# Ledger of designs, part 2: miniprotein binders against p40896

Target 1, 331 residues: p40896
Amino acid sequence: MLMPKSVALLRIRYTLEAALARGFTTVRDCGGAEGFLKAEIRQGSLNGPRLITCGHAISQTGGHGDLRSGALPASAFDSCSCHFGQVGVVADGVPECYKAAREEFRRGADFIKIMGGGGVASPTDKISNKQFCDDEIKALVDVANSYHTYVTAHAYTAEAIQNCIKLGVKGIEHGNLLDERTAELMAELGCYLTPTLVTYKVMGSDQFSAFLGPENSRKNTEVLYKGIDAMKIAQKKKVKICFGSDLLGPLYGYQTQEFRIRGKVQTTQEILLSATVTPAEMNGLGDKLGQIKPGFIADLLMMKSNPLDDITILDEPESNILFVMKEGRIY
Below, E stands for the ipSAE of ESMFold2; O stands for the ipSAE of OpenDDE; V2 stands for 0.75 times the mean of E and O plus 0.25 times the DockQ between their complexes.

## First folded at step 2 (miniprotein)

Design m3
Fold by ESMFold2-Fast, scan of step 3:
Structure m3 (fold): chain B 331 residues (1-331), chain A 85 residues (1-85)
Amino acid sequence: as target 1 above (331 residues)
Amino acid sequence: SPEEFLKELAQLIRDALEKLGAKVRITVYVLVNGEIVRFEVTVEDGKVTIEVRVDGKEVTIEVDSPEDALREAIRTLAELLKEMS
């Protein structure tokens, strides 16, 4: 039994309000957020971060976004998939990929999300599996380019990342198994990397291991230990790095713990830039968001303590944030 | 204008200070053109001290009223931002 839709919609409201209260004035959703939520937040009917959305993540049959051949443990359904609606759609072959991407833009997407490789949560793929053929990825990129935006891909391995970015994909989500050569190519092509380290830490805890089951727990362990090293490689090769958490439903409250984890690899200034300037630039908003500057939108965070001295104060927003301002309004 | 923007920031600082009572210390960080500007505001025994730091430069302002301190901090920040332009 899944949660009733009316209750799920109320929970989405609380989730969005809580994210804003934790200091996030803009959030990029990589699958499942509906276009109407953007409109309601923009109009002021819902309090929450400004949303940048892709609609559904596009997957091949049997790929990371295709959950039809199995299920997460029953307890996972109560907390995750009901809050944002359907997260993925399946498209095979060039015509279906054109149609799927165009449909997401018709529904108000700002960018396209694809599954370029295997992952932890999908039941039938391996992390090492390359997904989509080259012509399918080219079709998806072609549509995004015609809308003057980008494709971002879920990908873990050097092989999957290289395949995607050589075909015009501009963003990589996760990238836990990237190598130096791949990071060099990403920097050369001006690609963006969004590491999501906190999700593996949280999902690897005893409290949440039941959600993954034994096979997916093994996948999770593999990517967890490589994530920090991948981040160091990306930083060294000057890859453009954004901030993300990839947390599901009830785990979204842990998103601020990513600041602490990033502190192992990035300076506090680099972390703040990865959460402000760099993602604004990626999304075509570098002239409006991410800086306190005349003519920019008045999004700002007032703190009781210096995040430059201790980035982990952002992990305790209730104690350390005096107020959050979005578009000149205090929340 | 930069002056109009800083007036809005000053109002936010006033609103925050009113929540904290007679003895407070507050640090405000603002990211400007990729540089981090620090305001440290201390209110004690009716005296307001504001320290403005940007790119290794530091200016301290001490006055008897919050209104005067915020006005001087705005003026100081406007000059520092001008140097960064």
Scores: ipSAE 0.000, ipTM 0.224, lowest interface PAE 16.7, mean pLDDT 74
ESMFold2 (binder alone), alone request of step 2: mean pLDDT 67; pTM 0.543

Design m3b
Fold by ESMFold2-Fast, scan of step 3:
Structure m3b (fold): chain B 331 residues (1-331), chain A 84 residues (1-84)
Amino acid sequence: as target 1 above (331 residues)
Amino acid sequence: SPEEFLKELAQLIRDALEKLGKVRITVYVLVNGEIVRFEVTVEDGKVTIEVRVDGKEVTIEVDSPEDALREAIRTLAELLKEMS
């Protein structure tokens, strides 16, 4: 679970190379990837997908990004040092939110990630917990807008999602408890939803259930099944849907299983668009990435068979990918 | 899609053939720091693609531009694996 920083930084090379080999030429990191990694990949010092980063996810005290146990003093995380693998920073009140968001941009962030609601894995919050007050969310959105980018929020419940998007949040991560009215509002406001169903499936398996404990395992299973229903609602209401896994550390290898899970609720065309065109548009790259078209960057995936006929071949990349090309280079 | 892209390229080759009766195009692509040269020749109903990279040369002859391009890409991937 815990790895020394120097060993973790060396290991990231293999994680990035493996993600590219699995067919991902661009990846959006929603917490923990340091901005300098983008430059190293661009320079060729590291082989991997093009990275779009937020730095640290910004959380209120006791929120989903606050990883301190109730036994730790309030002064924990009082350090100004950046650490590899740290996914969150804590900010309370409008001034701290302005400072936290600006600090992430100073460190090279492309967008801002916030914790807009509770989660399964954090130690002190509940899924139903509303996080941040409206003025705090407005402050974070204001900073993102001043940098000509967006805020995306971790949120499960209809209440948390509606609160975030009404305040200018453009993206919702997870959204497992989305209802029909909220999906209509998301579509109306042009918001993006990134479901991450594979993380609940993997973490709820017999192999990993001990990691969560019995109470969190029960929450995890509920969140998985409701997430499948939420996907159906989002598709029906024509919400813009992106592709994501939300997998941590060693579980990152299960990333491609999301294609198989999505196949239960989306058409193959819908899944492929959610992994290419739609996320490119979300990140202001719709005129450069996501299509095989003159003038676009040469990111190409060559398959032995057509994924439109069977999306699960993307969940078996070693057997089915002939090659991955990124910016004209074959990997 | 790559399939649609290959079909568009094949159609372009067919259209040029209809007008000219013979087509030769040479494409240079930078792949993993290596310059790869594709030479596509269509003459007398035969499509020939010659792939050159780092002194290695492979010739592919087929009856269809789409199949020729697909086989050239497959051959390039194999050659690059051997170089890695």
Scores: ipSAE 0.000, ipTM 0.134, lowest interface PAE 21.4, mean pLDDT 74
ESMFold2 (binder alone), alone request of step 2: mean pLDDT 70; pTM 0.580

Design m4
Amino acid sequence: GTVRITVYVLVNGEIVRFEVTVDSPEDAERLALEILKLAFEGDPETIRQAIDEALKELQRLGAKVTIEVRVDGKEVTIEVE
ESMFold2 (binder alone), alone request of step 2: mean pLDDT 53; pTM 0.338

Design m4b
Amino acid sequence: GTVRITVYVLVNGEIVRFEVTVDSPEDAERLAEEILKLAFELLRGDPETIRQAIDEALKELQRALEKLGAKVTIEVRVDGKEVTIEVE
ESMFold2 (binder alone), alone request of step 2: mean pLDDT 48; pTM 0.330

Design p1
Fold by ESMFold2-Fast, scan of step 3:
Structure p1 (fold): chain B 331 residues (1-331), chain A 80 residues (1-80)
Amino acid sequence: as target 1 above (331 residues)
Amino acid sequence: SKVTIYLLVNGEIIKLEVDSPEALRQAIDLIERALKTLGDPELARELQELLDRAKRGDPDEARKLALEIIRLAFELSQEK
């Protein structure tokens, strides 16, 4: 709502070009990226990573993706008003969920993102809130399955995560408050976890603390503290782990700091696999991306030193990356 | 007196021990696949010449190839 389409497009263009320069040849966008950006990147009119998109994140009324103030009537704010890169759309009840998911696929989405629980950045929810009823989640999963893809959910708590994955949700974004039982269930069901620790570190820094109101600052501190423990639990229970940052707008430049944070709880090999092989597998590209094998797409980084010896060199790309190759082209 | 170069490809690392012809052969295969999609015929030709010489299994040529690949990669990054 804050940003007209043209301004948002220019910011996203810069962000994507910078992400490629930092070594990311493929990026999964969990809300806001438009499908037309994929075509521009494929055609070479925009230098950026290959994009995997969900369009709008789907939220219930009053859920994490509903950014309206609690004081506003339902008709006062149109979450679908003419803003490029807006994150969410609101859908309530089974029919609206079917329609919303189908609309995202019509617009070129590769998967569906839902808000399965509360979070830090929404003004009216609490982190402990479970969101959507079971039939709504089933409807969203049914649509994704009919397109031979998946639903991933924003969720922090064991309750929200278990609810989602028992109903067929394949991925969990964040998961900072999961417990051992939940991690065991995730591993058993073959679910993917994408922790996003750097966003809480950055948002909790003095530089950005004023960006969040007091309720959201409290939520942020809670999820940051538990995030490291959650990673340890997930590793112990052999959950499939992907790499993510969940950074918004100007903060996207901090995405490589996630490598440093992960280094506190994962081996360098585990981190590299979480940024390559595991997400390729999750997105149905395990036979084309993430490995050096005949028939795979030629995406690679040439480095001055071995990231297996020190993962933090990936947090200093200007000093350590000699070039980025994407689809055989050197950048 | 060895130089090691690391190619990080979507989660796999090819370790080029400059005095090791085996690791260089893996890198050559990857580069050959990449060349099939490369749109710059002049660069492709230059890289092909380096690859052809390296295939002879000469350790000194392998070292020279590694350094030339770094040089070419650096030049391409400056043009982009």
Scores: ipSAE 0.000, ipTM 0.289, lowest interface PAE 12.2, mean pLDDT 73
ESMFold2 (binder alone), alone request of step 2: mean pLDDT 60; pTM 0.412

Design p2
Amino acid sequence: SKVTIYLLVNGEIIKLEVDSPEEALRQAIDEILRALETLGDPELARELQELLDRAKRGDPDEARKLALEIIRLAFELSQEK
ESMFold2 (binder alone), alone request of step 2: mean pLDDT 58; pTM 0.388

Design p3 (at its last look DockQ between E and O 0.15; V2 from the best seeds 0.00; counts 0 for: pae E 18.9 > 1.5, pTM E .320 < .8, other shape alone 7.504 > 2.5, unsure alone 60.416 < 70, placed apart)
Fold by ESMFold2, look of step 4:
Structure p3 (fold): chain B 331 residues (1-331), chain A 84 residues (1-84)
Amino acid sequence: as target 1 above (331 residues)
Amino acid sequence: SKVTIYLLVNGEIIKLEVDSPEALRQAIDLIERALKTLGDPELARELQELLDRLEQLAKRGDPDEARKLALEIIRLAFELSQEK
């Protein structure tokens, strides 16, 4: 559906301010956040988290990022933030992949996001799809390496994940259907996993199931039930796990529920590290962010009680966060 | 009134309970250690002046005012450190 540009801009401001208020001082956006937002946040004219961005997610024709002809409104699937723009771009073949990745870096991207497998909310693909040919993935990785950064990939199945990481992809978003062999390979290669279980729980609820069509509802149910088991496998195999939520437009307010869901699988220390130290390391910021240490950037939360005793207080930020500090400024 | 402050340091959470002059002193000492790498002498002087006022308020036994001042000291110190 069509939305006025001025309304979309107002929604992004609210979304960014709300995320910061919930305690997220840095957010990695895997599609839709443009480079001008980083500049506005840095200048202080827009309050929000520090952004690490990919610009547009890169997809093959008919892939998870190709929403041009879908039956669903494009705005209903903004799982990273409420944005006014195109979430993905389409590139087919090696030359187009080179150009698409270079264009995102030209526009200020910090990393490349690709669609390595099918999705839940996209109208024309299946979760079991592998997406892109090997030479296309290698091309995208080669470009990212020339910029001294990385490629992360949307992928659910063991086959899609293994294909991506063997070709040099360093991050996997979601990964709900990985198996033990895949987790072993991820750990051997030093790959990062970012599970995003809350979005499937929320999208499957009675309140929000109308946002999905019947086939997308089936896809969503499949990944919901398998995701906790996959996270247990990844934890057991010592895969580096980052915190993520992947929430669509009006659902962004549920992002902190991911803390509760992870409490079923990870210790409170593991959850806190997954939201702080590990993602800072993944993004080359491990000597600047993710810890309270002399010489590090002053990103701090002041809490009423100890998250190590009860991780669920992070899912109730309005009641439990006294203030949020980003770069030394209290918000 | 009591104030409980939680800091995340090197992946560990440190609990500070601020309801006595000694607890306020400990919070001040922790804040000073966190900021030791600042090279700006004007910022260091301003921080020390604010810490001295917090110590004086702690001696008077007004925890609510001491808590408000401690929060302002944390905010100001980090705000000024980012400018340098």
Scores: ipSAE 0.000, ipTM 0.176, lowest interface PAE 18.9, mean pLDDT 68
Fold by ESMFold2-Fast, scan of step 3:
Structure p3 (fold): chain B 331 residues (1-331), chain A 84 residues (1-84)
Amino acid sequence: as target 1 above (331 residues)
Amino acid sequence: SKVTIYLLVNGEIIKLEVDSPEALRQAIDLIERALKTLGDPELARELQELLDRLEQLAKRGDPDEARKLALEIIRLAFELSQEK
């Protein structure tokens, strides 16, 4: 007999099984997925997508990943828990950045996530302030390079994106305020952009606008449309684009609506490549995923209709996916 | 009516047309690679037998039999998903 698990662990199990059933055979977690979950999925003890994890997102004091309220003492933040820890960890100065990144790799991280800029809730005020100094970002990149992987950064503004990628950051999450010059630089440096438009759509809906309040609801909608325009710029400049949702907890079920939103900017083939081939390349799996060749991982979806003809069929997986195969096993 | 099935495999779309030997051979190759990691020996053997028949039928060019075998593979895939 096994010891009873918490309600939280049961919820996580159902969330992971549901994501696989929606057609996601691999997911990249940008903060909060623990090494335990990744290992148990690999061993078959939990059913779910293959997880690529960063552990905790690394933030400066007072940055986007610093989850302490202004009322809490500096010493109140505990980032040491490996099973029930918070999404973010705080590190200031070059030595702490080295230590934080190495700790995440010790805990089984596949890459490093940093907060390179401010959050969407106060975009014009917070995102104008740079997060981390150059030497701190260089330290984080140095550690990732020594583990033969990459750093990705939460960043919205052209300024924050340029600062990160000039210092060796490979990926940008969100990028809603990307401009043409920054997209050109991203393409030149071979950087990856992961837009997460569905989160703004869901949070900006009438159902959730009451929780944001009128001011934040308006900003959320503005950021959604700016993000759509940013994707048009990135697409025209041939930035490598990955697929993401940035949805949490109960909202994770809306992740497939991102396919519909992308259809306003990308061709169906570009969307499918952004959800398969391009992320595989970003994560060093281009020789295992994304091509139909001997030795590649046997992940596939069987569909009633061609998603190249209508990408929105992926927005209704229960009706359109006949089965999901992951590593040769049918789910 | 012909049976048309779409396989989304690691970013590639494979169109399975009942009366197309090329499409059937591509689908067979992909499924054969998947079977190498299948953990249930009974189900792996049953799928392998269906794939062997489908490959031989593709060479013969019999569209009615190809349709029947494609539907059998779909039913078996559904059964496997129900079993987990």
Scores: ipSAE 0.055, ipTM 0.496, lowest interface PAE 5.4, mean pLDDT 72
Fold by OpenDDE base, look of step 4:
Structure p3 (fold): chain B 331 residues (1-331), chain A 84 residues (1-84)
Amino acid sequence: as target 1 above (331 residues)
Amino acid sequence: SKVTIYLLVNGEIIKLEVDSPEALRQAIDLIERALKTLGDPELARELQELLDRLEQLAKRGDPDEARKLALEIIRLAFELSQEK
């Protein structure tokens, strides 16, 4: 989605404050959040979760991150994009991949996000498409490694997932169409899966039936019910699982519904670990976040009820969270 | 009304039931010790024993007492976060 940068900035304050109020003390953005936001949050000019950012998701031409109209040539979009907020940037070939990844790091990225396969929300690609050539993915991984961080990939299919993780990608976003063999390989390689079940549920709802066009609605339906099965497979094979939502625009308010959805296939302990310890470890913060321990950052929720008895309590933060503590400060 | 406190320590859930001021004090002490000695197997056993005792004491909890306990946990967590 192309949005005027001014409009995006107006929404960011509310979005971040609301996420914090919902109990998220740290949030990883996998495309669109600019690095300067982290400084604003640290200095207290903006209230919000601690941000871990990739900047723009890196995509091939015609990939999931390329939201340009296919009815127009690329030259139609050569004008300054400085006025638009974008989730992704386009890079083709090893030199452009090097440049794109380095630019994201220059602008304060903590990791790299790539589009390793087709998506639901993009009109010009198929879910079954493998995106990037092997040398391009390797280039992106090599750059990330030089910064001592990781690459995560948007990927649905077993093929796309395997292609990415064999080339050193450490995270898979979504993974709704993974199979047992893929899950085994992910576990073996120590890859992290971040399911985002709520985004499909919300986009597929009657309330938001107009959010996706006909083709995207079809794609959404394809992956909606597969995500639960993918979670079961991933758990069975002991894949490291992180908490994610991947909600776009006005849908951020539904972040906590991921807890409710996951409650159908995960234990409360598994869900809580996916939202604390596991993502902290993935991001090299396992010694600082995700636990209440000496030397760890004091991120806490005070709640009226115990999520261990009912994980769906976390889907009703307005009723159940008394306060959020981040870095020892109560909000 | 019974107040139940849950602690997640190294992937294990410790359940504390508070139904009296005495139980609350014990819970606070237990939590404090747990936070300071996370990862000690002996302490984990001790914590379990204390939890078992606390469960026996659990008759009447007060939301106000729960809040006090939460504040104490917060205080402790903050203090511990400052220790290097």
Scores: ipSAE 0.000, ipTM 0.254, lowest interface PAE 12.9, mean pLDDT 83
ESMFold2 (binder alone), alone request of step 2: mean pLDDT 61; pTM 0.435
ESMFold2 (binder alone), look of step 4: mean pLDDT 60; pTM 0.437

Design p4
Amino acid sequence: SKVTIYLLVNGEIIKLEVDSPEEALRQAIDEILRALETLGDPELARELQELLDRLEQLAKRGDPDEARKLALEIIRLAFELSQEK
ESMFold2 (binder alone), alone request of step 2: mean pLDDT 57; pTM 0.336

Design p5 (at its last look DockQ between E and O 0.30; V2 from the best seeds 0.00; counts 0 for: pae E 15.6 > 1.5, pTM E .278 < .8, other shape alone 4.215 > 2.5, unsure alone 61.417 < 70, SAP 74.096 > 70)
Fold by OpenDDE base, look of step 4:
Structure p5 (fold): chain B 331 residues (1-331), chain A 80 residues (1-80)
Amino acid sequence: as target 1 above (331 residues)
Amino acid sequence: SKVTIYLLVNGEIIKLEVDSPEEAEKLAKLILELAMGDPETIRQAIDRLEEALRKGDPELRELIQKLRDLLKELAERLSE
């Protein structure tokens, strides 16, 4: 949903503070968060998790990141984009991909996010669509490599995932329809999978039935039940797994439900590692974050109950978290 | 009510249980000092932990002892 930047800015403080209060001391944004937010958090003007950002997700015309109405020509949207907060930007062809990626880095991105396949929330694409041509993905990867960072891709299908990772993409967001061969290849290449099961669960609930149109609801149902299987496969093949939620707009409050969902597939230790050590390594911060030891940043949760005994405790942060420590400060 | 702190050290999860939020806060501060400190700071923090162990609840003692041992092990690894 296209939200005016002004409205997004009014809500951002609450969103950030709430995420921190839920126990997230670092958050990776895969589309929409602007780089200036990181400075404000570091300076203390905003209270929130440490942010790792990509700026805008880069998408092809008609791709998952292109939320323009298909009923109107592209020319209808040539007006000043300065007023709208967008999750994605559109880039077609190698030169535009170069420019788009470089622009995100210019604005303070830590990594690049691309739409490598079709999505649930976008009405104009199919989940089965492979997005971007090989040369476009390679272009984006090459730019990211020049900045010594990675590309992560939104991709559901085995085909889309394989296409991305063979071209040097190091992260896969979602991956709900991966197969064993794909998982093996991901493990071999050292790719990171970030499942986001909670977004499908929440969007598919009765409470939010109006959030998705009929077509998107169908798509959502398709990928929801496959996500658990995908997790099992990925785990079996020893794919590096990160914690993710991918909640949109008013759904951010459900971030911690991912712990509950994953508890059905992963051990508590695996889940906690996916939310600490593994994502730190993915983001080149393995020597600073994700562990408590000399030389590392002191990010801690103090809780009333032991999540090692029951991971679902982390899904009830309001009742179970006594305090959150980030960089040695208690919030 | 018992408070639990979990530590992730080299991929291992260590749980520490304390009897009060106040104790938990103290422990957290100590852990912070240890995590951000130079070897001397770590040593001083260990000393404080040992003192706390001497004065504290037996259960807290065990946790502090575990933490101390972990920190010592870490310090040794860092000195290699």
Scores: ipSAE 0.009, ipTM 0.307, lowest interface PAE 9.1, mean pLDDT 85
Fold by ESMFold2, look of step 4:
Structure p5 (fold): chain B 331 residues (1-331), chain A 80 residues (1-80)
Amino acid sequence: as target 1 above (331 residues)
Amino acid sequence: SKVTIYLLVNGEIIKLEVDSPEEAEKLAKLILELAMGDPETIRQAIDRLEEALRKGDPELRELIQKLRDLLKELAERLSE
């Protein structure tokens, strides 16, 4: 049974309003958010965070963004599958990569997201896969550069990460299996890492294991236990780290748990910078967002307690946030 | 009873201690007015900040002065 458009809109509205209430005044979406959502938020007809979007993530045939499967479970299709096809688009070869990236920019994307390696939730790839050929990645980077923005890539393994950043990819999403040499290279090249540890904790829980098939469950378990170690390596090597959660659909409410998980690896100052200054810099907004300065946009949180003393208060936003301000308006 | 207010400014935490909950509420409302402000509201808030600086803790004075100066520039830019 298909979900009515009015119910889908209510879910999107709830998700965006809830994210704003949890203190996220700007959110970068790496697949699925269309340009009309940005317009509705800017015009005030939809309350939510400022959106930085890529449109669709670009994948090779059979890659992480290619969610086609001959064995897709009916429950996965019913619960989340009407949104799967909106996450990614498939492009093979240099001309298709040019066209796919340009199409996303035509539709209002702020950056390009690619699948540089295999995923946990995708049906036909392995975490060990390296995805795209070098000429394809370079083509995607060249298009993004012509629009004065960047490419960020999904990648878990050291090999996939190194391949992407050497070809000019600016950001790496997840990175759970990076090694010390990869972290050194990321820091040298000025690349950004966005770890998303909470999604693996949540997807491995008893409540949500049904969303994964047997092979995806194995992939999730592998990255769950290694992600904290990779984060320690990245912090030690001074990689630029951004805050992210990679939570899908109904799981979005768990996003603040990432603050708590990061408390095991980062200082409280490092966590706060990763959610404010560093992502603003990555997105070319370092002169407008992420700090309180003249000429900056008035995005503010008033807290009951100091998160530098206890970062876990950010994982309880209902109890600890007095107000959320976005562009001078209190929500 | 002293009340502590924490502001995140320029990646740094400003700690403000006030002598009573009533003064803390006044300061929070002033900060809110600054955040909501048209240029005239911001100027009035700057005047109240300048009075607070005169009575403020010396260890925070440099950061508070920088905040005041930044808000003053913001008020001038909005009036243009």
Scores: ipSAE 0.000, ipTM 0.201, lowest interface PAE 15.6, mean pLDDT 70
Fold by ESMFold2-Fast, scan of step 3:
Structure p5 (fold): chain B 331 residues (1-331), chain A 80 residues (1-80)
Amino acid sequence: as target 1 above (331 residues)
Amino acid sequence: SKVTIYLLVNGEIIKLEVDSPEEAEKLAKLILELAMGDPETIRQAIDRLEEALRKGDPELRELIQKLRDLLKELAERLSE
């Protein structure tokens, strides 16, 4: 799904403004936000969430982020994939991986994003295929460690997840095929899981299911169901779970429905922590977001109803949020 | 039969009862603390509270009106 850069930038700007209005004061971006947007938001020239960025996603040749691949359907992407609107870079072998990661940090990246496994919707890139060799993942992790930050990986299968986290990868995006053994290892190693289930729910709706066709609609529903089961496993095994929203694409308006889906597997307190404290800790901001006192970041939501009684009030921000404060400013 | 306001601050929920003058004062102080004494932030908070009053939420009216009045009083002191 290609669009002119100017149109894409305008859509990203409005997406970010809308996300702040819905109560999101911080967003981690998987490669669609340009560095100037971070600066404009910090200066107050644009109203939007605080942005944490990775630059380009790093992929092996023929991997999930290799845009030369004919494996992807021409008409649609699974929109929970970080590839929707994302730009990737290809690197093979340890030297190219060193160079690719260092280039992203030179361009202002806060962390590194890699493709650790295949996509669930690809007909030629099997989801069971592990991507990158061990030495390549080690190289990417070593570079991130030297910058005192982390690597997060796109990965669905237990095999791909275990391979990544054993080599020092800190975060897993998606993780829809997580099993109990892998979740135990994630908890033991202090890893973070960031599910994005609402996108599968939306793509499976009547509006989009006809466009996808019966086969892709069934795959989409299967991936959603397995993702919900993966979250149950992760909660049971005490994996650290984040609510990091990917704001790219036309589905931004549905982000708040993720709270309702999370309510099927997490307690309301766990959901609120996954959307606030846990992501802050992952990104080295726990000492700035944990308390209400001088020198700390002043992010606050005022609500008419108790989200601990019903998390779905956050699905209706216009009715339930009186105001949003970000960095001491009212929005 | 009592109405409450809930504040979500970095994962913590703070509960305030509508019919308590002390809770209204506590909320005003919290807003001031988060604003770090910035008069513009306080004015923005007043504007949002006035919007809420106009929107016609009758069960919150007494608390919101009291908060608005306390913030206006404090803003006047800062401008002096």
Scores: ipSAE 0.060, ipTM 0.486, lowest interface PAE 5.3, mean pLDDT 70
ESMFold2 (binder alone), alone request of step 2: mean pLDDT 61; pTM 0.393
ESMFold2 (binder alone), look of step 4: mean pLDDT 61; pTM 0.409

